VH-VL binders against Pre-rRNA-processing protein TSR1 homolog (Tsr1). Designs and how they scored, part 37

Target 1, 166 residues: Pre-rRNA-processing protein TSR1 homolog (Tsr1), of Drosophila melanogaster (Fruit fly) (q9vp47r84to249)
Amino acid sequence: APFLVCLLPMHEQIDPMSALEILKSCDSELVVENSPSGIVYINLPRFKQRFAFVTPPVGRGNELIALDYLKVCDTTLLLTTAAFGDDEIFDRWGQRIFNMMSAQGIPTPVVALMDLESINPKRRPAAKQAAQKVISKLLPEEKIMQLDTASEALNVMRRIGGQKKR
Below, E stands for the ipSAE of ESMFold2; O stands for the ipSAE of OpenDDE; V2 stands for 0.75 times the mean of E and O plus 0.25 times the DockQ between their complexes.

## First folded at step 16 (VH-VL; framework fv_nisevokitug)

Design a123 (from a112 with heavy chain S35N; at its last look DockQ between E and O 0.88; V2 from the best seeds 0.81)
Fold by ESMFold2, look of step 16:
Structure a123 (fold): chain C 166 residues (1-166), chain A 122 residues (1-122), chain B 108 residues (1-108)
Amino acid sequence: as target 1 above (166 residues)
Amino acid sequence: QVQLVQSGAEVKKPGSSVKVSCKASGGTFSSYAINWVRQAPGQGLEWMGGIIPIFRTAYYAQKFQGRVTITADESTSTAYMELSSLRSEDTAVYYCARSPELTDTNFYFDIWGQGTLVTVSS
Amino acid sequence: SYELTQPPSVSVAPGQTARITCGANNIGSYRVHWYQQKAGQAPVLVVSDDSDRPSGIPERISGSNSGNTATLTISRVEAGDEADYYCQVWDQSSWYYVFGTGTKVTVL
């Protein structure tokens, strides 16, 4: 059975399809299949790993639906972005859904940081450190994983696939 | 043993709507897609749309977009299909059917309801 | 969009073999599923994923798929095999569950 993954934007401006395109680039033998309901299946036959990605509706009013996705998925990939400044890693939606996720005892998610390569190279180390500082306050044991390149995508996919199924 | 039990036959006039129910028993409801497939008398099978109940988002065959509404109530393990603006050509047996979209990439229908005859005539 | 063509009917004597074809361009790249529908009844899945047999389906019913043709084979046909048979795929390019045109198997 595929490993079921929720792609959860922590900022309303994040397009989860952008993250999926990067994840799809992680291996040349990767096979993608789209289900009738829009689930994206990614099969990595060389690494004997199979994933199913679901993307909940996000933003104000969608909190209960998003929680239902989180409860049925094996894990969650939290999507964050460097594109909107160091102090906007989570927007108000992201803060709200994270608090609800934590209160429900949903397993510790994997955290991705996107768009770091879109900012001035000189500022990238500070931006990454600022994002990590935010995440460390909320998830002290978790290190953010950059998600901008194919090699970074492979690291994210292997981290997800190494977890226990729910 | 998983079973899908549908509501009874309906006779409708053109221009009206019909709502067919599909209750799941003896198994899981939330993790499977519930789809609707119809069959006009003496004809083949035609897919209309479906829903994954826990995700609450329905999806539709383009032909039926705007005329069909598919919903689910997880608390009662029941899916619903409502077809509006009925025409005589909508006379058919309407089936609900289960697809294992969350567990299998083969996208087939492994369990079918008994069917609901909807007759549209004046 | 994508269409699956089946012969309208196949007649077969008891004990013989019925072969039901499902034709489409490059159908071999799809996963093909087969349903049996007896008169007045709902369809029943008899083959999935080209050749896999659900529990309770006898080994004399088998499937294959290559090139432009998928085939359902019923060996040692019995009177109880008299039914309509449909192939089916999911076609993501048209975003549609496609059913074949159907084949009525008559046991003589």
Scores: ipSAE 0.692, ipTM 0.865, lowest interface PAE 1.2, mean pLDDT 91
Fold by OpenDDE, look of step 16:
Structure a123 (fold): chain C 166 residues (1-166), chain A 122 residues (1-122), chain B 108 residues (1-108)
Amino acid sequence: as target 1 above (166 residues)
Amino acid sequence: QVQLVQSGAEVKKPGSSVKVSCKASGGTFSSYAINWVRQAPGQGLEWMGGIIPIFRTAYYAQKFQGRVTITADESTSTAYMELSSLRSEDTAVYYCARSPELTDTNFYFDIWGQGTLVTVSS
Amino acid sequence: SYELTQPPSVSVAPGQTARITCGANNIGSYRVHWYQQKAGQAPVLVVSDDSDRPSGIPERISGSNSGNTATLTISRVEAGDEADYYCQVWDQSSWYYVFGTGTKVTVL
């Protein structure tokens, strides 16, 4: 069975499809299949593993729906971005949904930082550190994974594939 | 034993709407896709759309976009298909069918309801 | 649009083998599923993913798919095999579940 992964933006302005496109670029030999419902299946022969990606709706009023998505997923890939500044790692939506998830128990979180390559190179280390600081307060044992390049995407896939299924 | 049980036959006038129900029993409802497939008298099978209840995500064949609404109620394990602006050509047996597409790339229908005849006539 | 073409009818004597074809361009690249529909009944999945057999389906029923033709084979045909048979695929290009035109199998 594939790893069912929930792509969950921690900011309403994050496009989860952008993350998915980066993930799709991790290997030239991967096979993508789209289900009628919009689930994206990725077969990654390199790891001899299969993944299924789902993306819940985000924003006010969609919290319960998002939680339902998480109920069936093996992994939650929390999507963050460096593009909106150090004080916008989580917006109000992100904070709210995270709090709700925490109350329910977050299933195997992985945190990805996007758009680091879009900011000033001199600012990138500080930006990443700022993001990590925010995440460390919420998930003390979790290290942020950058998600800008194919190689980084491969690392994210590797980590997900190495996790226990629910 | 998983079963899909549909509502009874309907007779409708042109221009009206019909809503057919499909209740699942004997197994998981929320994590399977419930699809609707119709069959006009003496004709083949035609897919209309589907929904994964837990995701509340409905998807439709292009032909029926804007005219069909598919919904699901997890609390009652029931899916619904509403077809509006009915025409005589909509006369058909409407089936709900389960698809295990959330489990894997299983894009087939493994369990079917008994069908609901909808007759559209003046 | 992607279309699956089936022969309108196939006649077979009891004990013989019925072969129902489903034709389309590069259908071999798709996973083909087959349904049996007896008169007045709902369809029943009899073959999935080209050649997989669902639980409860007799071994007499098998499927294959290559090139431009998928085939449902029913060996040692019985009277109870008389039905309409439909092939089906998921077409991502058109985002549509495509059913074949259907084949009526008559047992002589």
Scores: ipSAE 0.889, ipTM 0.941, lowest interface PAE 0.6, mean pLDDT 95
ESMFold2 (binder alone), look of step 16: mean pLDDT 90; pTM 0.940

Design a124 (from a112 with heavy chain N106S; at its last look DockQ between E and O 0.89; V2 from the best seeds 0.81)
Fold by OpenDDE, look of step 16:
Structure a124 (fold): chain C 166 residues (1-166), chain A 122 residues (1-122), chain B 108 residues (1-108)
Amino acid sequence: as target 1 above (166 residues)
Amino acid sequence: QVQLVQSGAEVKKPGSSVKVSCKASGGTFSSYAISWVRQAPGQGLEWMGGIIPIFRTAYYAQKFQGRVTITADESTSTAYMELSSLRSEDTAVYYCARSPELTDTSFYFDIWGQGTLVTVSS
Amino acid sequence: SYELTQPPSVSVAPGQTARITCGANNIGSYRVHWYQQKAGQAPVLVVSDDSDRPSGIPERISGSNSGNTATLTISRVEAGDEADYYCQVWDQSSWYYVFGTGTKVTVL
């Protein structure tokens, strides 16, 4: 069975499909298959593993739906961005959904930081640290992973593939 | 043993709507996709659409887009198919069928309901 | 639209082998599934993913898929094998579950 991964934005303005496109670029030999329901399956021969990506609706009123998505997923890929500033790593949606899923247990979280390459290079280290600081408060054992390049995407896939399945 | 049990036969007038139910028992409901497939008398199988209950995501064949509505109730493990603006050509046996879309990544139908005959006649 | 073509009928004597073909351009690149439908009954999955056999399906039933043709093979045919058989694929291009035209297998 594939690793079922929930792409969960921690900010309403994050497009999870952008993350997915980056992930799709991690290897030239990967095979993508789309299910009727819109689930995106990725076969990564390099790892001899398959992944399935789902994206719940986000925003106010969709918290319970998102939690239902998490019930069946092996991994939650929390998507964050550097594009909105250090004070908006999580928006109100992100805060709410994180609190809710924390209450019932987060399915094997992985935290990704997107759009770091879009900000001033001189600010990138500080931005990454700011994001990590926020994440460390919420998930003390988690180190944020960049997700801007194919290489970084491969690392994210490797991380997910190395986790225990639910 | 997982089973899909459908509602009984329907007789409808042209222009009316029909809603068929499909109740799952004996196994997981929410994480499987439920599709609806119909078969006109003496004809082949035609896929109409489907839903993954836990995701609340319904998807439809283009032919039926706008005329069919597929829903699911997790609390009762029941999927529904509503077809509106019925015409004589809609006379068929309608099947619900399960696909392990989340687990097997194979898009086949491993469990079928017994079928529901819908007759559309003036 | 992607179409799966099957012979309308196949006749076979008891004990012999029935072969049901499903033809389409580059069908070998798809995962083909097969269903058996006896008269008045719902379809039953008999082969999945080209050649996998679901639990409860006899070993007499097998599948293959290559090039432009998928084939369902029923060896040592019995009277109980008389049914309509349908091939099926998921076509991402048209976003449609495609069923074959169906083949009626008659046991002589």
Scores: ipSAE 0.870, ipTM 0.936, lowest interface PAE 0.6, mean pLDDT 95
Fold by ESMFold2, look of step 16:
Structure a124 (fold): chain C 166 residues (1-166), chain A 122 residues (1-122), chain B 108 residues (1-108)
Amino acid sequence: as target 1 above (166 residues)
Amino acid sequence: QVQLVQSGAEVKKPGSSVKVSCKASGGTFSSYAISWVRQAPGQGLEWMGGIIPIFRTAYYAQKFQGRVTITADESTSTAYMELSSLRSEDTAVYYCARSPELTDTSFYFDIWGQGTLVTVSS
Amino acid sequence: SYELTQPPSVSVAPGQTARITCGANNIGSYRVHWYQQKAGQAPVLVVSDDSDRPSGIPERISGSNSGNTATLTISRVEAGDEADYYCQVWDQSSWYYVFGTGTKVTVL
């Protein structure tokens, strides 16, 4: 059975397909299968791990649908972006869905930070630290994981695969 | 035991629509895919589309895009298929069928409804 | 579209073996599933994933898949095996559930 993973944008400007393409690049030997409903299965045979990725609709009005995705998935990959500054790690949508997710007792997610490579190189460490500070207030035990490159994607996949199935 | 129970046979006139129901009992409904497959008299099986009820996302075979609507009601564990602009070629038995799409990459139909005969004639 | 071709019919004497083929280019790279449909009834899954047998399906029904041919084998055929049989794959390149053309098995 694969790990069923929800790709949840915490900012409406995040395209989850961009994250998925980076994850697909994590290993040269990975196999991708698309289901009839559009679930993306990624098989990493070298690590004997299989994943199924789903992407809920986001934005106002989609909160209950997104919660249903979260409840059925084994884990969630929260997608955040450095592109809009440290006060936009979660936008208004992201704050709403996280509050509802927390009230429902959804298991601890994995947190990815995208678009750090779009930041001035000298300011990237500070931007990453600021994002971590925001996340630490909400998820004290979770370290953000950068997701811009293939090697970073592999680290994210290993983190997800190391979690317990629900 | 998991069962899919469909609505009864229907006789329709050309140009009208039909809506067939598929109620699941004795098992998990919301996290499985429900597909619709039809079979014209003396012919083979033809996939029309499906839905994963908890995701509320329907998807369709290209041939039926624009003419078929698939929905689900979580509270009653019921999926629906509506086919519009009926013509005599749509006379067939319509089946709903379940697949474990969320937990299995094999994409087969493990449980089938009993079928609903739709006859389109003047 | 990807097409799965089956012989229209297979006749077999009781106690003998029926072999039902499902042909397509490189079908061995797919997971092939098989359904039995008796007259007036809904299809029933009899083999999944080329060779796996669901609970309640007798061991005398088996499947294989390699190259350009998947095969459903019914050993020690009984009168109750008389039915139509369909193979099926999911084809993501055409985004379609493809069913085979169907084979009527007649028990002599």
Scores: ipSAE 0.697, ipTM 0.865, lowest interface PAE 1.2, mean pLDDT 91
ESMFold2 (binder alone), look of step 16: mean pLDDT 90; pTM 0.938

Design a125 (from a112 with heavy chain R98K, light chain Y30W; at its last look DockQ between E and O 0.83; V2 from the best seeds 0.66)
Fold by ESMFold2, look of step 16:
Structure a125 (fold): chain C 166 residues (1-166), chain A 122 residues (1-122), chain B 108 residues (1-108)
Amino acid sequence: as target 1 above (166 residues)
Amino acid sequence: QVQLVQSGAEVKKPGSSVKVSCKASGGTFSSYAISWVRQAPGQGLEWMGGIIPIFRTAYYAQKFQGRVTITADESTSTAYMELSSLRSEDTAVYYCAKSPELTDTNFYFDIWGQGTLVTVSS
Amino acid sequence: SYELTQPPSVSVAPGQTARITCGANNIGSWRVHWYQQKAGQAPVLVVSDDSDRPSGIPERISGSNSGNTATLTISRVEAGDEADYYCQVWDQSSWYYVFGTGTKVTVL
């Protein structure tokens, strides 16, 4: 019954747990439960929505196990970062796992951009636009969603919860 | 509906290892958790650890860290529990049990195997 | 460590009501599950999430959970209810499935 979400870093240096902590901040009434296997359940009573977040291992050698996570999930939250420059939205791992996802016909994911608030404010619009340009080549219908604040986290959770269950 | 069938009883010497199997039928084997729970004669239930087969990563109760290895084989829909360095205190019935972790947040065991008696004696 | 305390035994006459308690500090804030284990058999889930009944479990078996006590209630007890009963929670602070100490229900 919970909406099962894979948190997938598109850069090996992204810590998916930091994204999860931001998502946990999206509503003061949310309830968090950790399962025996390490699944993080988030219940948003105000919106009558329940989520289960799983985080696969990433990096070289983990491609097949990461795909297995994707096969059981209702959707994927692709995690990208502005912290490493415009040419590092996907690193080599991110490009490889995305190509494998696409070949499997996995439904369109939601894309988050983290760490935009960590860069020079004057450069943020250009950095966001550059990231969106990279994503538009791969996912033409998807708009990158910022994930730095509690308000942005709520937007991401609402976007995920509006997806069709697999 | 899921059913769990375990391997037969075993008699082992102290210091050896035992590997118990748990074959699942019905449902989607890869997407629910299989746990191992033991019960010494006349005693209560004791959780040892578990695995979600598609994630291939086992997790263990602290008491059993380093002595128990839990694995799963998707091609045969079978989970395994191996307990090493056996002692007389490990004499127990060992159960596998299903938890609906991916589909239910209540963390209970809805389906149990029939149990496997492991006797450790010299 | 979170411990679930049950009385070792409960005796009840047929047709009467058996109440099996499971005690722990603030257990009412937890989801409690109950298992029936007949002699020589594997446990069977009879109540989940404090009060939910799996398919095939009769309505005369019910659960409640408040304060420091969860209770499994068996009304109109039958001889077939004679078994050991265990409560259980998942404790994420100790990362452990905690089972109660067990209660043997004897039908007189």
Scores: ipSAE 0.599, ipTM 0.844, lowest interface PAE 1.7, mean pLDDT 90
Fold by OpenDDE, look of step 16:
Structure a125 (fold): chain C 166 residues (1-166), chain A 122 residues (1-122), chain B 108 residues (1-108)
Amino acid sequence: as target 1 above (166 residues)
Amino acid sequence: QVQLVQSGAEVKKPGSSVKVSCKASGGTFSSYAISWVRQAPGQGLEWMGGIIPIFRTAYYAQKFQGRVTITADESTSTAYMELSSLRSEDTAVYYCAKSPELTDTNFYFDIWGQGTLVTVSS
Amino acid sequence: SYELTQPPSVSVAPGQTARITCGANNIGSWRVHWYQQKAGQAPVLVVSDDSDRPSGIPERISGSNSGNTATLTISRVEAGDEADYYCQVWDQSSWYYVFGTGTKVTVL
């Protein structure tokens, strides 16, 4: 059975499809199947594993819906970005949904940092550190993973594939 | 084992709307998709659309876009198909059918309702 | 539009083998599913993903898919096998489920 993964933006301006495109680039032998429901299935022969990606609606009023998505998922890939500054790792939506999901138990979270390559190279280390600092407060044992390149995407997929299913 | 039970036969006038229900039992309603497939008398099967209840996401065949509305109520484990602006060509048996679990990459229908005859006549 | 073509009818004597074809350009690249529909009844899945057999379906029923033709094979045909059979695929390009034209199997 595939890993059902919820792509959950921690900022309303994050496009989860952008993350998915990066993930799709992780391997040239990757096979993608698109379902009528919008679920995207990825077969990764390299790992002999399959993934299913879902993207809940985000923003005010969609919190409960997003939580329902999480109920059925094996993994939650929390999407963050470096593009909006160190103070915008989580926006109000992200903070709210995280608090709500934490109260119910987070299904095997993985945290991804996007758009690090889009900022000044000299600022990247500090930006990554700032993001990690925010995440460490919320998830003390969680290390943020970069998600800008195919190689990084492969690492994210590897980590997800290595997690226990719910 | 999941079972799908549909509402009874309908007789409608042209231009009116019909809403057919499909109640699921014997499983987790939220873990699979419900689709609607119709069959005109003596004809083949035609897919109309579907819904994943827990995701509240409905999707439609282009042919029926704007005329069909598919909804689901998780509290009652019931899916609905509403078809508006009915015409004689809409006379058919309408089936609800479930797809496999969301964790399966299978795009087929493993369980079907008993069907609902909708007759459109002036 | 993507179309799945089936023979309108297949006649077979009891104990013999019925083969129902489903044709389309490069259908072998698709996952084909098969349904049996007896008169006055709802369709029943009999083969999934080209050759997988659902629980409760007899081993006499099998499927294959290659090239431009998918085939449903019913060996040792019985009177109870008389039905309409439909192949089906998910067309990712056109974004809809496609059913074959259907084949009426008559047991002589």
Scores: ipSAE 0.608, ipTM 0.878, lowest interface PAE 1.0, mean pLDDT 93
ESMFold2 (binder alone), look of step 16: mean pLDDT 90; pTM 0.934

## First folded at step 17 (VH-VL; framework fv_nisevokitug)

Design a126 (from a119 with heavy chain T57K; at its last fold request DockQ between E and O 0.85; V2 from the best seeds 0.82)
Fold by OpenDDE, fold request of step 18:
Structure a126 (fold): chain C 166 residues (1-166), chain A 122 residues (1-122), chain B 108 residues (1-108)
Amino acid sequence: as target 1 above (166 residues)
Amino acid sequence: QVQLVQSGAEVKKPGSSVKVSCKASGGTFSSYAISWVRQAPGQGLEWMGGIIPIFRKAYYAQKFQGRVTITADESTSTAYMELSSLRSEDTAVYYCARSPELQDTNFYFDYWGQGTLVTVSS
Amino acid sequence: SYELTQPPSVSVAPGQTARITCGANNIGSYRVHWYQQKAGQAPVLVVSDDSDRPSGIPERISGSNSGNTATLTISRVEAGDEADYYCQVWDQSSWYYVFGTGTKVTVL
């Protein structure tokens, strides 16, 4: 069975499809298949593993729906971005959904930082540190993973594939 | 064993709406997709749309977009299909069918309801 | 639109082998599934993913798929095999579950 991964934005302005496109670029040999409901299946021959990606709706009013998605997923890929500043790693939506899923249990979390390459190079180290600081407070054992390049995407896939399924 | 039990036959007038139910038992409901497939008398099978209950996400064939509504109630393990603006050509047996598309790339229907005849006539 | 073409009918004597074809452009790149529908009954999945046999389906029923033709084979045909048979694929291009035109198998 494939690893079922929930792409969960921690900011409502993050497009999870952008993350998925980066993940799809991780290897030229991967095979993508879309289900009728919109599940994205990825076969990654390099790892001899298969993945399935789902994207719940986000924003006020969609919290319970997102929680239902998490109930069936093996992994939660928390999507963060450097594009909105150091003070908006989590917006109101992100904070709410995080609190709620923490209360009922979070499927094995992985945290990704997007759009670091889109900001001023001089600010990138500080931005990454700011994001890590936020994550360390919420998930003390988690190290944030960059998700801007194909190489970074491969690392994210490797980490997910190395996790134990629920 | 997995069973899908549908509501009874319907007789409707043109322009009206019909809502058919499909109750699942003997297995997990929320994590399987339920599709609706119809068959006009003496004709083949035609897919209309589907839903994964736990995701609360319905998807439709383009032909029926805007005229069909598929919903699910997880508490009762029941899926629904409502077809509006009925026409005589909508006369058919309507089937609900389960698909394990969430478990893997299994884009087939492994269990079917017994079918519901909907007759549209003046 | 993607269309699956089946022969309208196939006649076979008891004990013989029935072959039902499903034709489409490059159907071999799809995974084909087959359903049996007896008169007055709902369809039953008899072959999935080209050649997989669901539990409870007799070994007499098998499937293959290559090139432009998928084939359902029923060996040692018996009276109970008389039914309509449909092939089916998921087509991402049209975002549609496509069913074949159906084949009526008559046991002579």
Scores: ipSAE 0.926, ipTM 0.958, lowest interface PAE 0.5, mean pLDDT 96
Fold by ESMFold2, look of step 17:
Structure a126 (fold): chain C 166 residues (1-166), chain A 122 residues (1-122), chain B 108 residues (1-108)
Amino acid sequence: as target 1 above (166 residues)
Amino acid sequence: QVQLVQSGAEVKKPGSSVKVSCKASGGTFSSYAISWVRQAPGQGLEWMGGIIPIFRKAYYAQKFQGRVTITADESTSTAYMELSSLRSEDTAVYYCARSPELQDTNFYFDYWGQGTLVTVSS
Amino acid sequence: SYELTQPPSVSVAPGQTARITCGANNIGSYRVHWYQQKAGQAPVLVVSDDSDRPSGIPERISGSNSGNTATLTISRVEAGDEADYYCQVWDQSSWYYVFGTGTKVTVL
């Protein structure tokens, strides 16, 4: 069975398909299959691992549906972005869904930070540090993982695949 | 054992609609896809669309886009297919069938309902 | 659009081998599934993923898929094998579950 992963934007402006395209770039021998319902299967033959990615609807009114996605998945990849400033790592939607997720004891997520390469290089260390501070308050043992390049995508995929299946 | 039990046969007039139910038992309902496949008399199998109940999002074959509505009720483990603007060529046996879309990449139908005959005649 | 062609019928004597073909351009790149449908009954999955046999399906029913042809093989045919047989793929380029045209197996 594939490792079932929920791609959960913590900001309404994050397009989870952008994250998925980066993840698809992590290995040259990677195989992608789309299911009839739009589930994206990624097979990494080199690592003998298979993943299935689902993306819930986000934003106001979608909280209960998104929680149902989270409940069925083995883990969640929380998607954050540096593109909208240090104070926008979680927007209001992200704060709401995280509070609900925490209350239900959803398994430990992996946290990705995207779009760090889209900001002024001089500001990148500070932006990454600010994002880590937000995450450390909510998930003290979790370090953010950058997700802008193929190499970073491979690290994220291996982190996910190393987790315990539900 | 997994079972899919469908509602009974129906006779309909052209231009009306029909809603067929499919109740699942003996297995997980919410995380399996339920598809609808029809078979006109003496003809082959034709996929219409499906739904994964926990995601509450239906998907449709292009041919049926706009005429078919597929829904699911998790509390009763029942999927529904409604076909509107019925014509005589819609006379067929309508099957619900289960697919493990979330469990593997082999997109097939492992369990089928008994079928529901819908006859469209004036 | 992607179409799966099957011979309309195959006649076979009891104890012999029936071979049912499913033809399409480059079908070997697809996962092919097979269904048996006896008269008046719903289809039953007999082969999945080209050659995998679901629990309860006898080993004398087998499948293969290569190039432009997938084949369902029924060895030691019995009267109870008389049915219509359909191949099926999921085709993501047309976003459609494609069923083959169907083959009626008659046991002489």
Scores: ipSAE 0.743, ipTM 0.885, lowest interface PAE 1.1, mean pLDDT 92
ESMFold2 (binder alone), look of step 17: mean pLDDT 90; pTM 0.929
OpenDDE, look of step 17: ipSAE 0.882; ipTM 0.939
ESMFold2, fold request of step 18: ipSAE 0.671, 0.680, 0.688; ipTM 0.864, 0.866, 0.874
ESMFold2 (binder alone), fold request of step 18: mean pLDDT 90, 90, 90; pTM 0.933, 0.936, 0.935
OpenDDE, fold request of step 18: ipSAE 0.926, 0.918; ipTM 0.958, 0.955

